# VHH binders against GTPase activating protein homolog 4 (mgp4), part 1

Scores and structures below are computed, not measured.

Target 1, 192 residues: GTPase activating protein homolog 4 (mgp4), of Dictyostelium discoideum (Social amoeba) (q54qf4r322to513)
Amino acid sequence: IPIEEIMFKQKSKFPNLDIPYILVLLVNLIKKLDNGMGMKTEGIFRIPGHTSEVNALKKLINEQGEYQFPPDLYSIHPIASLLKLWLREMPQPLIPNYVYDKSLECQSIEEFIVFFKFLPASNQKIITYLAGFLNELVQPDNVVTSKMNLDNVAMVFAPSFLRCDSQDMILANVDREKTLVKLIIEGYLKLS
Unless a header shows other numbers, all headers, positions and changes below count from the first letter of the chain; Kabat numbers aren't used for antibody chains.
F, E and O are the ipSAE of ESMFold2-Fast, ESMFold2 and OpenDDE, as the mean of both directions, binder to target and target to binder. V2 is 0.75 times the mean of E and O plus 0.25 times the DockQ between their complexes.
[cut] stands for letters that were removed.
The coordinates of atoms that the task and the answers printed are left out; those that the model quotes come from them. Centres of patches stay.

## First folded at step 1 (VHH)

Design a01 (framework vhh_8cml_1)
Fold by ESMFold2-Fast, scan of step 1:
Formats: structure tokens, sequence, C-alpha cells
Structure a01 (fold): chain B 192 residues (1-192), chain A 125 residues (1-125)
């Protein structure tokens, strides 16, 4: 369902939260798991969670509206997979399809900021939140063990930020999408 | 019809061992976390041990740590509690309980969906 509907529905339970609760829940789980070592997990966001575990989490959230999971479903890879999948399954990606081509023309964070301010407010808030998290994820202290540097994270998250609707352009745009996501992650402080 | 049936209780001397079993039917056992609780005469039900839906994670009360082991066999729809180094303070009715894949407040009896009738464990010389 659209972001606006999600925000409206969560208002009674989370009146002070300006982004979808599911994102905060999954990010916080990643940060807290393994005694706070979750972000240092080798291959985080690259190694997929087992399909059965990801589907069990989706069932709890979608069918029962529950946000409390069994301890073994709090392993890193299913949680990380669910975060990317939830973003990918949004009706419109974080960078909406109608501005896809324009977003790929941005060659610097300064150019992106000018464009960014014209995105829907909800998309701006989610992008800012995720960029901050991903910037933390790619700090050297995490990368030493995770092996997921800025390039790796930008590559695996590009499909969660953007959706290429042109079959002929998918391969041509892979590096352009990665470059844009890298700019967003590196320049996240300028987004707020 | 949901049923949880405990067995394996009995009388044992201090330092002895017992293995409790809980056979489940009427629900998809492999989707549920399973817990053991106990209740002494005149006291409220207290948490003893928990095992996740897959068996990958366990948790224990402080009194159970190092002495008790919870395990499960999803093919047989059964959860077990192996109790070693039993003490008189372990005497009580032991209940198995099921909750659907939620972990916060798992030590709270009201958070469980299904309960067995209990099996008596007596540790006495």
Amino acid sequence: as target 1 above (192 residues)
Amino acid sequence: EVQLVESGGGLVQPGGSLRLSCAASGFTFSDYAMGWFRQAPGQEREFVALISWSGGSTDYSDSAKGRFTISRDNAKNTVYLQMNSLKPEDTGVYFCAARLSYWEDYSTPSEYDYWGQGTQVTVSS
C-alpha cells in the first residue's frame, strides 16, 4: 500500500514517527542483533536470508499485523533481506519512476539536492533515514568484518531505491544507479 | 481441536533427572514457539524455558540455566524438557505452552495462545 496510507494507519500507535515503522523496526533489529554486532555480519545485505524465514516474517507482518518475531527469525540475513524486499515491493520506488531518467543525470550530491527537494516529503524522509543508516553501515569498523564497502552496499541497494522500467536500458543503467546511490549515501548529511 | 499433552513427570530424589515431553496436535506446531512454565502450590506460574519455532534459539530462567535443556522434534510435534540436578525447589506442576512466533514478553503466561493441563514433578527424599 502507498506510503501515505501506511503513515495514516500507524498514526494512532506511532504519532511522532514520520517514516514507516517497519523500516525503523528492521533497522533497529540489525543494529541490536548479535550483541550489537549485526552491522558487522559478513555479507550483510548481499547474502540472502532463507526463503522460508523471509516468508514467515512477511506472513506475521502482512496477515497478523505483528511486529514481534521469534528469536531465530532475528538472524541478520532474513531481516536484511526483508528490508530490501519491502522497499522493492513499494507501489513506487523511493526515487519515483516518473523522475528516474532525471535522477540518473545527477553527477554530484549538490545536483541531487536540488532535485531531491522536489520529491514527495515522505520519500525525502525515508531516503534521508536510509542514507544515514547505510552511511553508518559502510564505516571502516563495520567493513573490516562485513566486507561490504560503499560500492558493495550501493550495488545491492540500487534496486531498493530505483526501478528501471526499460528492458533495453537495464544493463546500461546498472553503474549509473550504483553511482547515484553512492552519492546519496556519502552525502546524507546534506539531505536533512 | 488444539491439544497439548504433557508426560514424564514423577517423583525423584534430589540430584536426580526427569525428561518431560509435550505432544501437540490441532495446530501447525512448526510455526509456534514452545515454552515450559511451572507452578508450586499457592504460587503463580513462572517461566522455565523457551524454544523458538525452528529450535535455533533457546532461553532459560536463572534457576533452570545449566541444569535444564529444552529441545523439540518438529517431525513428531513434540517439545521436551530435560531436567538434571533436580532440587526440592523444582517441585511443582509443569505446563507446556505455545505462542505464535512472538518473542517479547515470552516470560508472561498471558502471552501464550495454548496450554497443556500440566504434569506433576516432585523432588523429595
Scores: ipSAE 0.005, ipTM 0.142, lowest interface PAE 13.1, mean pLDDT 83

Design a02 (framework vhh_8cml_1)
Fold by ESMFold2-Fast, scan of step 1:
Structure a02 (fold): chain B 192 residues (1-192), chain A 123 residues (1-123)
Amino acid sequence: as target 1 above (192 residues)
Amino acid sequence: EVQLVESGGGLVQPGGSLRLSCAASGFTFSDYAMGWFRQAPGQEREFVALISWSGGSTDYSDSAKGRFTISRDNAKNTVYLQMNSLKPEDTGVYFCAAGTGYDLYEETHYDYWGQGTQVTVSS
C-alpha cells in the first residue's frame, strides 16, 4: 500500500513517527540485537535470511493492524532481508520512476538536492532516515567486522532506492545506480 | 502452570538414531522459540539446536549439523529433535527450553526448561 495510507493508519498508535513504523522498528532491532553488535555482523544485507522466516514475518505484518516483532532466533540476516524486501515492494520506489533518468545524471550530492527537494515529503523523510542509518553502518568500526564497505552497501541497497523500468538498460545502469546511492549515503547531512 | 515434558530418550548403539519429543503446556507455544540443550556427566550444559516461533528458521551446534534435525508442530504444542548417526560423545541428558528473546544460543536467555531425558550412546 501507498506511503500516505501507511502514515495515516499508523498515526493514532505512532503519532511521533513521520516515516513508516516498520522501518524504524527494523533499523532499531538491527542496532540493538547481538548485544548492540548487529551492525557489525559479517555480510549484513548481503547474506540473505532464510526465505521461510522472511515470508513468515512479512505475513504477520500484512495480517496485523499493529506490528509487533516476534521473539525469535539470534540472527540479523532475516531482519535485514525484510528491510530491503519491504522497500523493494513499495508501489513506487523511494526515488520515483518519473525522475529515474534525471537522478542517474547527478554527479554530486548538490545536483541530487536540486530535484530531491521537489520529491513527495514522505519520500524525502524516508531517504534522509535511511541515508543516515546506512552512513552509520559503513563507519570503519562496523566495516572491519562486517566486511560491508560503502561500495558494498550502495550496491546491495540500490534496488531498494530505484527500479529500472527498461530491461535493455539494467546492466548499463548498475554502476550509475550504485554511484547515486553512494552520493546519498555520503552526503546525508545535506539532505535535511 | 508452565510445563515442558521431554520423552524419547534411551540407550542406542553408535550409528543409531533416536527421536526426542517435548510437549509444552501453560503458555502460548507459538509465541516462543524452542531450543535443545544437553549436559554430559560432569560438564556444563551446551547448546544443540534451536527453532524459531514460526518454525521457519533453525540452527545447530557444529557437532549437530548434518546429523540432527529440529522441528515443531504448533497445533500439537510439541518440538522434536531427530538424532541420526549418534556417537558416544552425544551421551547426556537432553533438555528442551522455551524463550522469548532473540539471542537463544545462551542457556541463560531461556524462560522455561524441561526436566530432561537421558540419551546414552554405547556399544
Scores: ipSAE 0.000, ipTM 0.130, lowest interface PAE 13.1, mean pLDDT 82

Design a03 (framework vhh_8cml_1)
Fold by ESMFold2-Fast, scan of step 1:
Structure a03 (fold): chain B 192 residues (1-192), chain A 124 residues (1-124)
Amino acid sequence: as target 1 above (192 residues)
Amino acid sequence: EVQLVESGGGLVQPGGSLRLSCAASGFTFSDYAMGWFRQAPGQEREFVALISWSGGSTDYSDSAKGRFTISRDNAKNTVYLQMNSLKPEDTGVYFCAADRYGSEWYDESSYDYWGQGTQVTVSS
């Protein structure tokens, strides 16, 4: 369902939350699991969670509207995979398709900020929240064990931010998408 | 232009060994997970082995576990599959494939680029 509908439905249960609760839940689980060492997990967001576990979590959320998971599904890789997948499967990506080409023309965070202000308010809030989390993820204390630096994280998250509808342009746009996501993560303080 | 070129296939006796190589060009090799798949005569294409973009993580099918070793050299843009204790059941065309996203490594449809394949024949 659209972001606006998700936000409307959650107001009675989470009145002070201005982004979808599922995102806050999954980010908090990543931070708290493994005695607070979740973000230090080698290959986090790159090593896929087992498909059966990711599908079980997805079914719980999408079909049952349930955010309380069985204990055997509380593991880093399936939860991290679900976060990327949930963003990837949004009806419109975080950077909407109608501004895809314009977003890739941004060569600096300052240019991106001008572009960013024209995005829907919900998209701006989600991007800002995720950029902050991903910036925290790529700090040296996490990267020494996770091996997921800024470039690695930008690469694996690009499909969660953007959707290229042209098969002929996928190869040409790989590095451009990565560069844009890298700018967003690095410049997150300027988004708020 | 993206290319994946496999080599090292051939005819080998049961119990023998082969090392497959896959040379990649036209993309940033170190950003991609690399997999090996195989297709035996009259059977569907199946997953054999996977190595993460950095080489720090590997995974294997049950049939490959303990006999095959996947490795990569990011400086040479090459992925390898060392196959030991080969069996007639290992006969097939072996393909290397590149996966940018790493979300569904067991599913061939998740892979962005594929090689042409190299024939491995293990005589009975």
Scores: ipSAE 0.000, ipTM 0.177, lowest interface PAE 14.2, mean pLDDT 83

Design a05 (framework vhh_8cml_1)
Fold by ESMFold2-Fast, scan of step 1:
Structure a05 (fold): chain B 192 residues (1-192), chain A 121 residues (1-121)
Amino acid sequence: as target 1 above (192 residues)
Amino acid sequence: EVQLVESGGGLVQPGGSLRLSCAASGFTFSDYAMGWFRQAPGQEREFVALISWSGGSTDYSDSAKGRFTISRDNAKNTVYLQMNSLKPEDTGVYFCATDEYGLGWYEYDYWGQGTQVTVSS
């Protein structure tokens, strides 16, 4: 369902939260699991969670409307996979399709910030939140064990930020999408 | 003004049972996940059980699985913890709790004063 509908439905329970609760939940789970070592998990966001576990989590969220998971599903790879999948399956991607081409023209953090300020407010808030998380994820103290540096994280998250609607451009745009996500992560402190 | 009031604690012999209650007021109880925690003398507060806002999902610590049952009555604004097969290791002050967002993921801002459970021969 669209972001507007998600935000409307959560207002009664989370009146002061201005981003989808599921994102806060999944990010907090990643930070707290494994005795606070979740972000240091080798191959985090690259190693996929088992398909059956990811589908079970997705079903609980979509069909039951509850954010309490069975204990055996509280593990890093399925939760990290669910975060990427939930973003990828949004009706409109975080970088809306109508500005896809313009987003790929950004060559610097400064150019991205100018572009970013013209996005819908809800997209700006979600991107800022995720950029903060991903900026923390790629810090040296996490990367030494996770082996997921800025380049790696940008590559695996590109499909969660952008969606190429042109079949003949998918391969040509892979590096450009990665570059944009790198600008988002690096530019985090200037987004808010 | 969130208020949580626990009751039902007491002295019981090993193998016995107790049912704890937590009466909630000052917030829309049916929108919040509720947890039970305990603190033994000289130990850190530890998670015991969690129940979702609707009662449709529950979670338990390894020590509580198979012995304790968490439940709730949204019409009465009350959460319960049924404790069976009690062991001396279960001795402690039991707290009910919830968080600012009703998250239920171990980050709790609102706590009751606790009720003492003592399991001793």
Scores: ipSAE 0.000, ipTM 0.209, lowest interface PAE 12.4, mean pLDDT 83

Design a06 (framework vhh_8cml_1)
Fold by ESMFold2-Fast, scan of step 1:
Structure a06 (fold): chain B 192 residues (1-192), chain A 124 residues (1-124)
Amino acid sequence: as target 1 above (192 residues)
Amino acid sequence: EVQLVESGGGLVQPGGSLRLSCAASGFTFSDYAMGWFRQAPGQEREFVALISWSGGSTDYSDSAKGRFTISRDNAKNTVYLQMNSLKPEDTGVYFCAAEPGYYDFSTEDAYDYWGQGTQVTVSS
């Protein structure tokens, strides 16, 4: 369902939350899992969760916005996979299709910030939240065990931020999409 | 100023019952899941029960299942723990805790706010 509808529905429970609760839920589960060691898991966001577990989590979240996770579903990989999948399944990607080409022209943090400020306010808030999480994920104390550096995280998250609608350009744009996501992560402190 | 104040603890005989209450203030109570934890003499703090912010979902430790019932009254900003068939091993300080409703309840660090506790003693 559209972001606006999600935000409207959650207003009574989370009046001060300006991003979808589902994102906060999944990010916090990743940060708390295994006594805070979840973010240090080798291949986090690269290793896919089992499809059946991802679908079960998706169903629980869609039916309820409350604590509903059975202990047997607390694997990091299904939770990480669901975060990426939920972003990919948004009616509009975080970088809207109408500015896809323009986003790929950004070559510096400064250029990205100018571009970023012309995005819808809701997209800016979600991107800022995710940039903060991903900036934390790529810190050295996490990367030494996760093996997921800035380039790796940017690569696996690109399809969650952008959607290429041209089949013949998908491979040609892989590196350019990765570059944009790297700018988002590196530029986090300047997005606030 | 966030406060959680527990009450209802006391001395009870094995097989007896107690109802604990936790009064919350300083935050939007209905936005938080509420949990009960206990710490027995010489042991680590352990999870007892959890209730979602709406009251629609509850969970219990294996030791509490079938004997304890967690409930809440959002109009009164209060969470309760009804304890039946009490055993000497239930003796401990019982703590009320608040969390945003999306963390793993078995993880102590998931909880944002904690009360000071109320003593429960089960002895003959």
Scores: ipSAE 0.000, ipTM 0.133, lowest interface PAE 14.8, mean pLDDT 81

Design a07 (framework vhh_8cml_1; at its last look DockQ between E and O 0.67; V2 from the best seeds 0.00; counts 0 for: pae E 11.4 > 2)
Fold by OpenDDE, look of step 2:
Structure a07 (fold): chain B 192 residues (1-192), chain A 121 residues (1-121)
Amino acid sequence: as target 1 above (192 residues)
Amino acid sequence: EVQLVESGGGLVQPGGSLRLSCAASGFTFSDYAMGWFRQAPGQEREFVALISWSGGSTDYSDSAKGRFTISRDNAKNTVYLQMNSLKPEDTGVYFCAASRDYYTEGLYDYWGQGTQVTVSS
């Protein structure tokens, strides 16, 4: 689903929301599920939800929206999976492909911040929001149970931020992409 | 160099069984989820099964559920697909794939060349 279409549709319900509603919805669901313990779920974002459940959830959200969605019908993993799926189904990655190589040259939070400010405003807002969520996710009180530390989270979210267009470079760039996502997560407070 | 090499395909009768193997090399196998896909003639490639990095979680297509079992041995850098009760509609090229993430075909970083599975009487 194109970002523009999503944003256009949500304007009627959320005129002041400057990021996709679906992202906010899914993040909030994760935070609220399991009596607020969703972010502590072992293997969150690394354990896949069943495809049937993910698809059902996707359909339900698209058709009924937030107000009619029954979150108690789904476990964390399908919701988490849908969040990543949504990010990957965007028309372009959060880090646009035209600056993919440049993004990987960032070796510090400070360098990334400089780079970051030149991204489209919509990308900045989404990245900032997601970075904040991921930053919270990798806090010790969550990691102790979830086992999803910064390195793990960065690994599994790298494809949600970046898309390598060269098959030959995918392996070579894995660590670089992970490193960049770490910087984004760690530097969250400096992005806004 | 990254390699995924499928094996174990062949011709079987309906109701028969096959065990596919995929040997991986050139990357940290244990960091990746592994999946099996298949492509029948004239059709798009479709998801068959997925196994998480640790092997603790699995998922299957509706067609595969109850008949197929995906497993992995990280010490051998190998993922398997045990296929039982095979049907003619299971015929196709089966591909092994590796992903740092899951679900969509486009998110799999590496692909094998595939192994042919033919179910026919």
Scores: ipSAE 0.371, ipTM 0.727, lowest interface PAE 1.5, mean pLDDT 90
Fold by ESMFold2, look of step 2:
Structure a07 (fold): chain B 192 residues (1-192), chain A 121 residues (1-121)
Amino acid sequence: as target 1 above (192 residues)
Amino acid sequence: EVQLVESGGGLVQPGGSLRLSCAASGFTFSDYAMGWFRQAPGQEREFVALISWSGGSTDYSDSAKGRFTISRDNAKNTVYLQMNSLKPEDTGVYFCAASRDYYTEGLYDYWGQGTQVTVSS
């Protein structure tokens, strides 16, 4: 469902939350699991969750609608996979197609902000939230163990921020998409 | 310009073995996870096996576990599927796929054209 419908439906339970609760839930779960060591998991966001586990979690979210996970311990990888999957399956990408080409031309976060501030408010808040989380994820204290530096994280998250409509252009744009996501992660404080 | 080219398919008797190869070109192979999928006549495409960009992590469908082994050689830009103890239900077109994020079929960036595997007496 669209972001706007998600925000409408969650208002009664989370009246002060300005992004979809599922994002907050998954991010906090990643931080909490493995006795607080979730962000240090080797290959986090790059090593896949088992497909059946990811689909089971997705089914729970879609069918229950109340965003409660069982208290059972899930491996970090299915949860990380679900976060990326949820973003990629939204009806529109976080960075809408109408700014896709212009966003790839950016050489600085300031150039991105030129059009970012005219995006829907929900998109702005989600992008800012994710950029902050990803900035924390790539801090040296986490990277030493996770082996997921800024380049790695930007590469695997680019499809969660942007969508290229042409399969032939996906490769041509890979490095530029990664570069943009790096700019967003590094400059996230300027998005607020 | 981007190509995934499968090879090694063919006709084989039940209980036999095949090794599929997928040669990649036109992109930085070591940045991508690689997967194998198959499609039987009249069926939807289904997941078979998946390997991380470094080769350090693998995943298999329940039907593939214990019989199939996915591997990769990043120096040769090639991913392999060793298929042992083949059964008639393994018959289908086998596709390789590449993804920067490989946990679902819908998120693969590139697909090969497929190679036919037929298991029959």
Scores: ipSAE 0.000, ipTM 0.302, lowest interface PAE 11.4, mean pLDDT 81
Fold by ESMFold2-Fast, scan of step 1:
Structure a07 (fold): chain B 192 residues (1-192), chain A 121 residues (1-121)
Amino acid sequence: as target 1 above (192 residues)
Amino acid sequence: EVQLVESGGGLVQPGGSLRLSCAASGFTFSDYAMGWFRQAPGQEREFVALISWSGGSTDYSDSAKGRFTISRDNAKNTVYLQMNSLKPEDTGVYFCAASRDYYTEGLYDYWGQGTQVTVSS
């Protein structure tokens, strides 16, 4: 389902929210789970949730809607996996395919900010929200326990931000995609 | 140069077994989830089995559960699929794939060329 349709459907219940509610829900669950220690979970976003649990969560959202999601029924890894999966399954990735090659040309935060300003407003808002969360996730207080530093987080989130359509370019682009995600995370304060 | 090379396919009778191997090179194998997929003539490619970067998590298609076992050896950059109780319906080309994410419908960064498995009497 397109972002515009998601935003239209949630407007009556969340009129002041400019991003999909599911993202806010999953991020808040990650922060609150395990007595507020979710972001400190070892291997968060790298250790996968069991696919049956992720599929059950996805089915629940599809059948009952995001507003009826039962947050207390699941552990951190399936919730973290679902966040990445939801982003990966968007009809257009957060960095739209039509600017994929241009995005990979960014080598500095300043270059990324220039690029970022030309993205659709909805993509900018979602990227800014996620950048804030990921920037918090990679702080030293979380990393000492999670073992998920900036490079690790950028690696596992690259498929959630970008989609390479060329098989022969995948290897060449892995490090470039990681570089872009690192710029998004590091540049968070300049995105808003 | 990224390379995924499958081996171990062949012809086997119903009820038999085969062990597939996939040797990986050209990337940091231990950072990737590894999956096995198959494609029968005239059909779409379908998921068979998945193993996480460390080997600590595995998932199987409904058709593979109880019959197939996926495993990996990160020191040898190899992933395996042990197939038991083979059925004619298991006939197809089996592909090894590597992904930075762990999900049956997820993005797979690299694909092997495939190895033929034929189950017939």
Scores: ipSAE 0.182, ipTM 0.589, lowest interface PAE 5.5, mean pLDDT 86
ESMFold2 (binder alone), look of step 2: mean pLDDT 84; pTM 0.844

Design a08 (from a01 with R99D L100Q S101G W103S E104W S107T T108L S110E; framework vhh_8cml_1)
Fold by ESMFold2-Fast, scan of step 1:
Order: sequence, then structure tokens, then C-alpha cells
Structure a08 (fold): chain B 192 residues (1-192), chain A 125 residues (1-125)
Amino acid sequence: as target 1 above (192 residues)
Amino acid sequence: EVQLVESGGGLVQPGGSLRLSCAASGFTFSDYAMGWFRQAPGQEREFVALISWSGGSTDYSDSAKGRFTISRDNAKNTVYLQMNSLKPEDTGVYFCAADQGYSWDYTLPEEYDYWGQGTQVTVSS
């Protein structure tokens, strides 16, 4: 379902929220789980949640419209997996396909900021929100236990930000996509 | 500025009733689950009741179940706690608290984003 439609449907319940509710829900769950230790979980976003648990959680959230608290049956890994999956399943990725090649030409934070300002406003808001979360996630206090540094997080999130539709270029672009996501995370404070 | 302001506390005799109100400002009230907690002298802050952001779900501590009713009015940015059949054991400072509704354990005070200053409830003869 397109971002525009999601934002329209959530308007009556969340009129002041300018990003999809599901992203705020999942990010907050990750931050609060295990007595606030969610972001310190070893292999977070790398260790997948069991597919059946991810699908059950997805169905529960979609059917309820309101999250049933607390999640008796769910650990951090299915929630983290669902966040990545929801972004990956968007009809158009956060970095739209029509600017995919141009995005990979960015060599610095400054170049990315120039590129970023020409993206649709909705994409800018979601990217800024996620960049803030990921910037927090890769802080040393979290990494010492999670083992998920900037390079690790950028690698596992690249498919959630970008989609390479050229079969010939998928392997060649892996490092370039990682580099772009690193620029997004590192440049977070300049994305306003 | 985010603010939660409790009112309606007071002195009441055992078996009496009180209705607490909590007025919220500075955030989108309808996006938050609202809880009531209490703290008796020399005790830790304990969970009393919760209402989901839509008002569609409520939960109560064992001590509150059957005697207390939590409700909310999203148009007025207010959450209420109707307390019936009050006992001396219900004496304490009552706090309202806001959570985005994402807490994995809403009975833990640490899970809440915003807190009021509290209103005193005293049940004694």
C-alpha cells in the first residue's frame, strides 16, 4: 500500500504524525523491550526472527489497527525483522528507483544532503526519522553488546532503503549501497 | 511543553468514592495509552490501571479490578479514574502517565514517556 494511502488512513487516529504509525510503533518497541535494552541485543537486525513469528506479528498489527500490548509471544528479533520487511515491501523504496543510480554517485555527506533535498517530502521525513534511530543504534554503548557497528547496520538496512532492479548490477552495487546508507546514518544531524 | 495535571484527590472515608482526572497538553493525546499509578508512603510506585490510545482496551491491577474504572475523552485530552469502595490500603499519591502504547510491560513505571506531579488520595476515618 502506497505511503500516501497509509498517511491518509492514519490521519483520523494520528493527525499530528507525519510518518507512518507502524514505523514509530516498531522503533519504540525495539527501544523499550527488555527493560530498555532492546538496541543492545546481540545481532539485532542481523539475526532474523522466525518467519512464522514475523508473519503472525504482521497479521496481528494489520488486523488490530492498534498494537496489543504486551507481546507475550514475541522477542526483539521478529520485531526488528518486521521493521526491515515493512520498508522492503513498500511499493517504492525510500530512495526511489528513478534516482537509484544518482544516489550511488554520492561520495560525501555534503553531496548526499544536496541529493536528499530533491527527494519527495514524505521520503525525506521517513529517512530522517530512521537515520536518527540508526544513528542511536550504532553508538558505542549499544555496539559493545549488540556487535552491530555502523558498517553492519548499513549493510543489513541497504535493502530497506534501496532496490536494485538490474540483475547484472546487484553484486557490483552491494558496497555502493552500503556506503550510501552509511552517509545517511552519519549525516543524520544535517538532514533537517 | 508536555504536561499532565491530575485533580480530584482528597480525604474520603472507607467505602467512599473519588473520581480522578488527568488533563494532558503538549502532545497528541490520542496517540498515547494512559495509565494510572499510585505510591503509598515508603513504597514503590505501583500500577493501577491502563487504557489504550483508542479507549478500546483497559487493564487493571488485581487490587483495582471490580472497584476502579478507567476511561478517557480524547476530545478533551483527559483520562479519568473512577474509584469506588475505597479502602485504607488505597491511600497514596496517584499519578497519571502517558505511553505511546508500545510498552512490552505497561505495569512498569520505567516504560512511560510522560508523568504528572500526582494528586493525594487519603482513605481514613
Scores: ipSAE 0.000, ipTM 0.137, lowest interface PAE 14.3, mean pLDDT 83

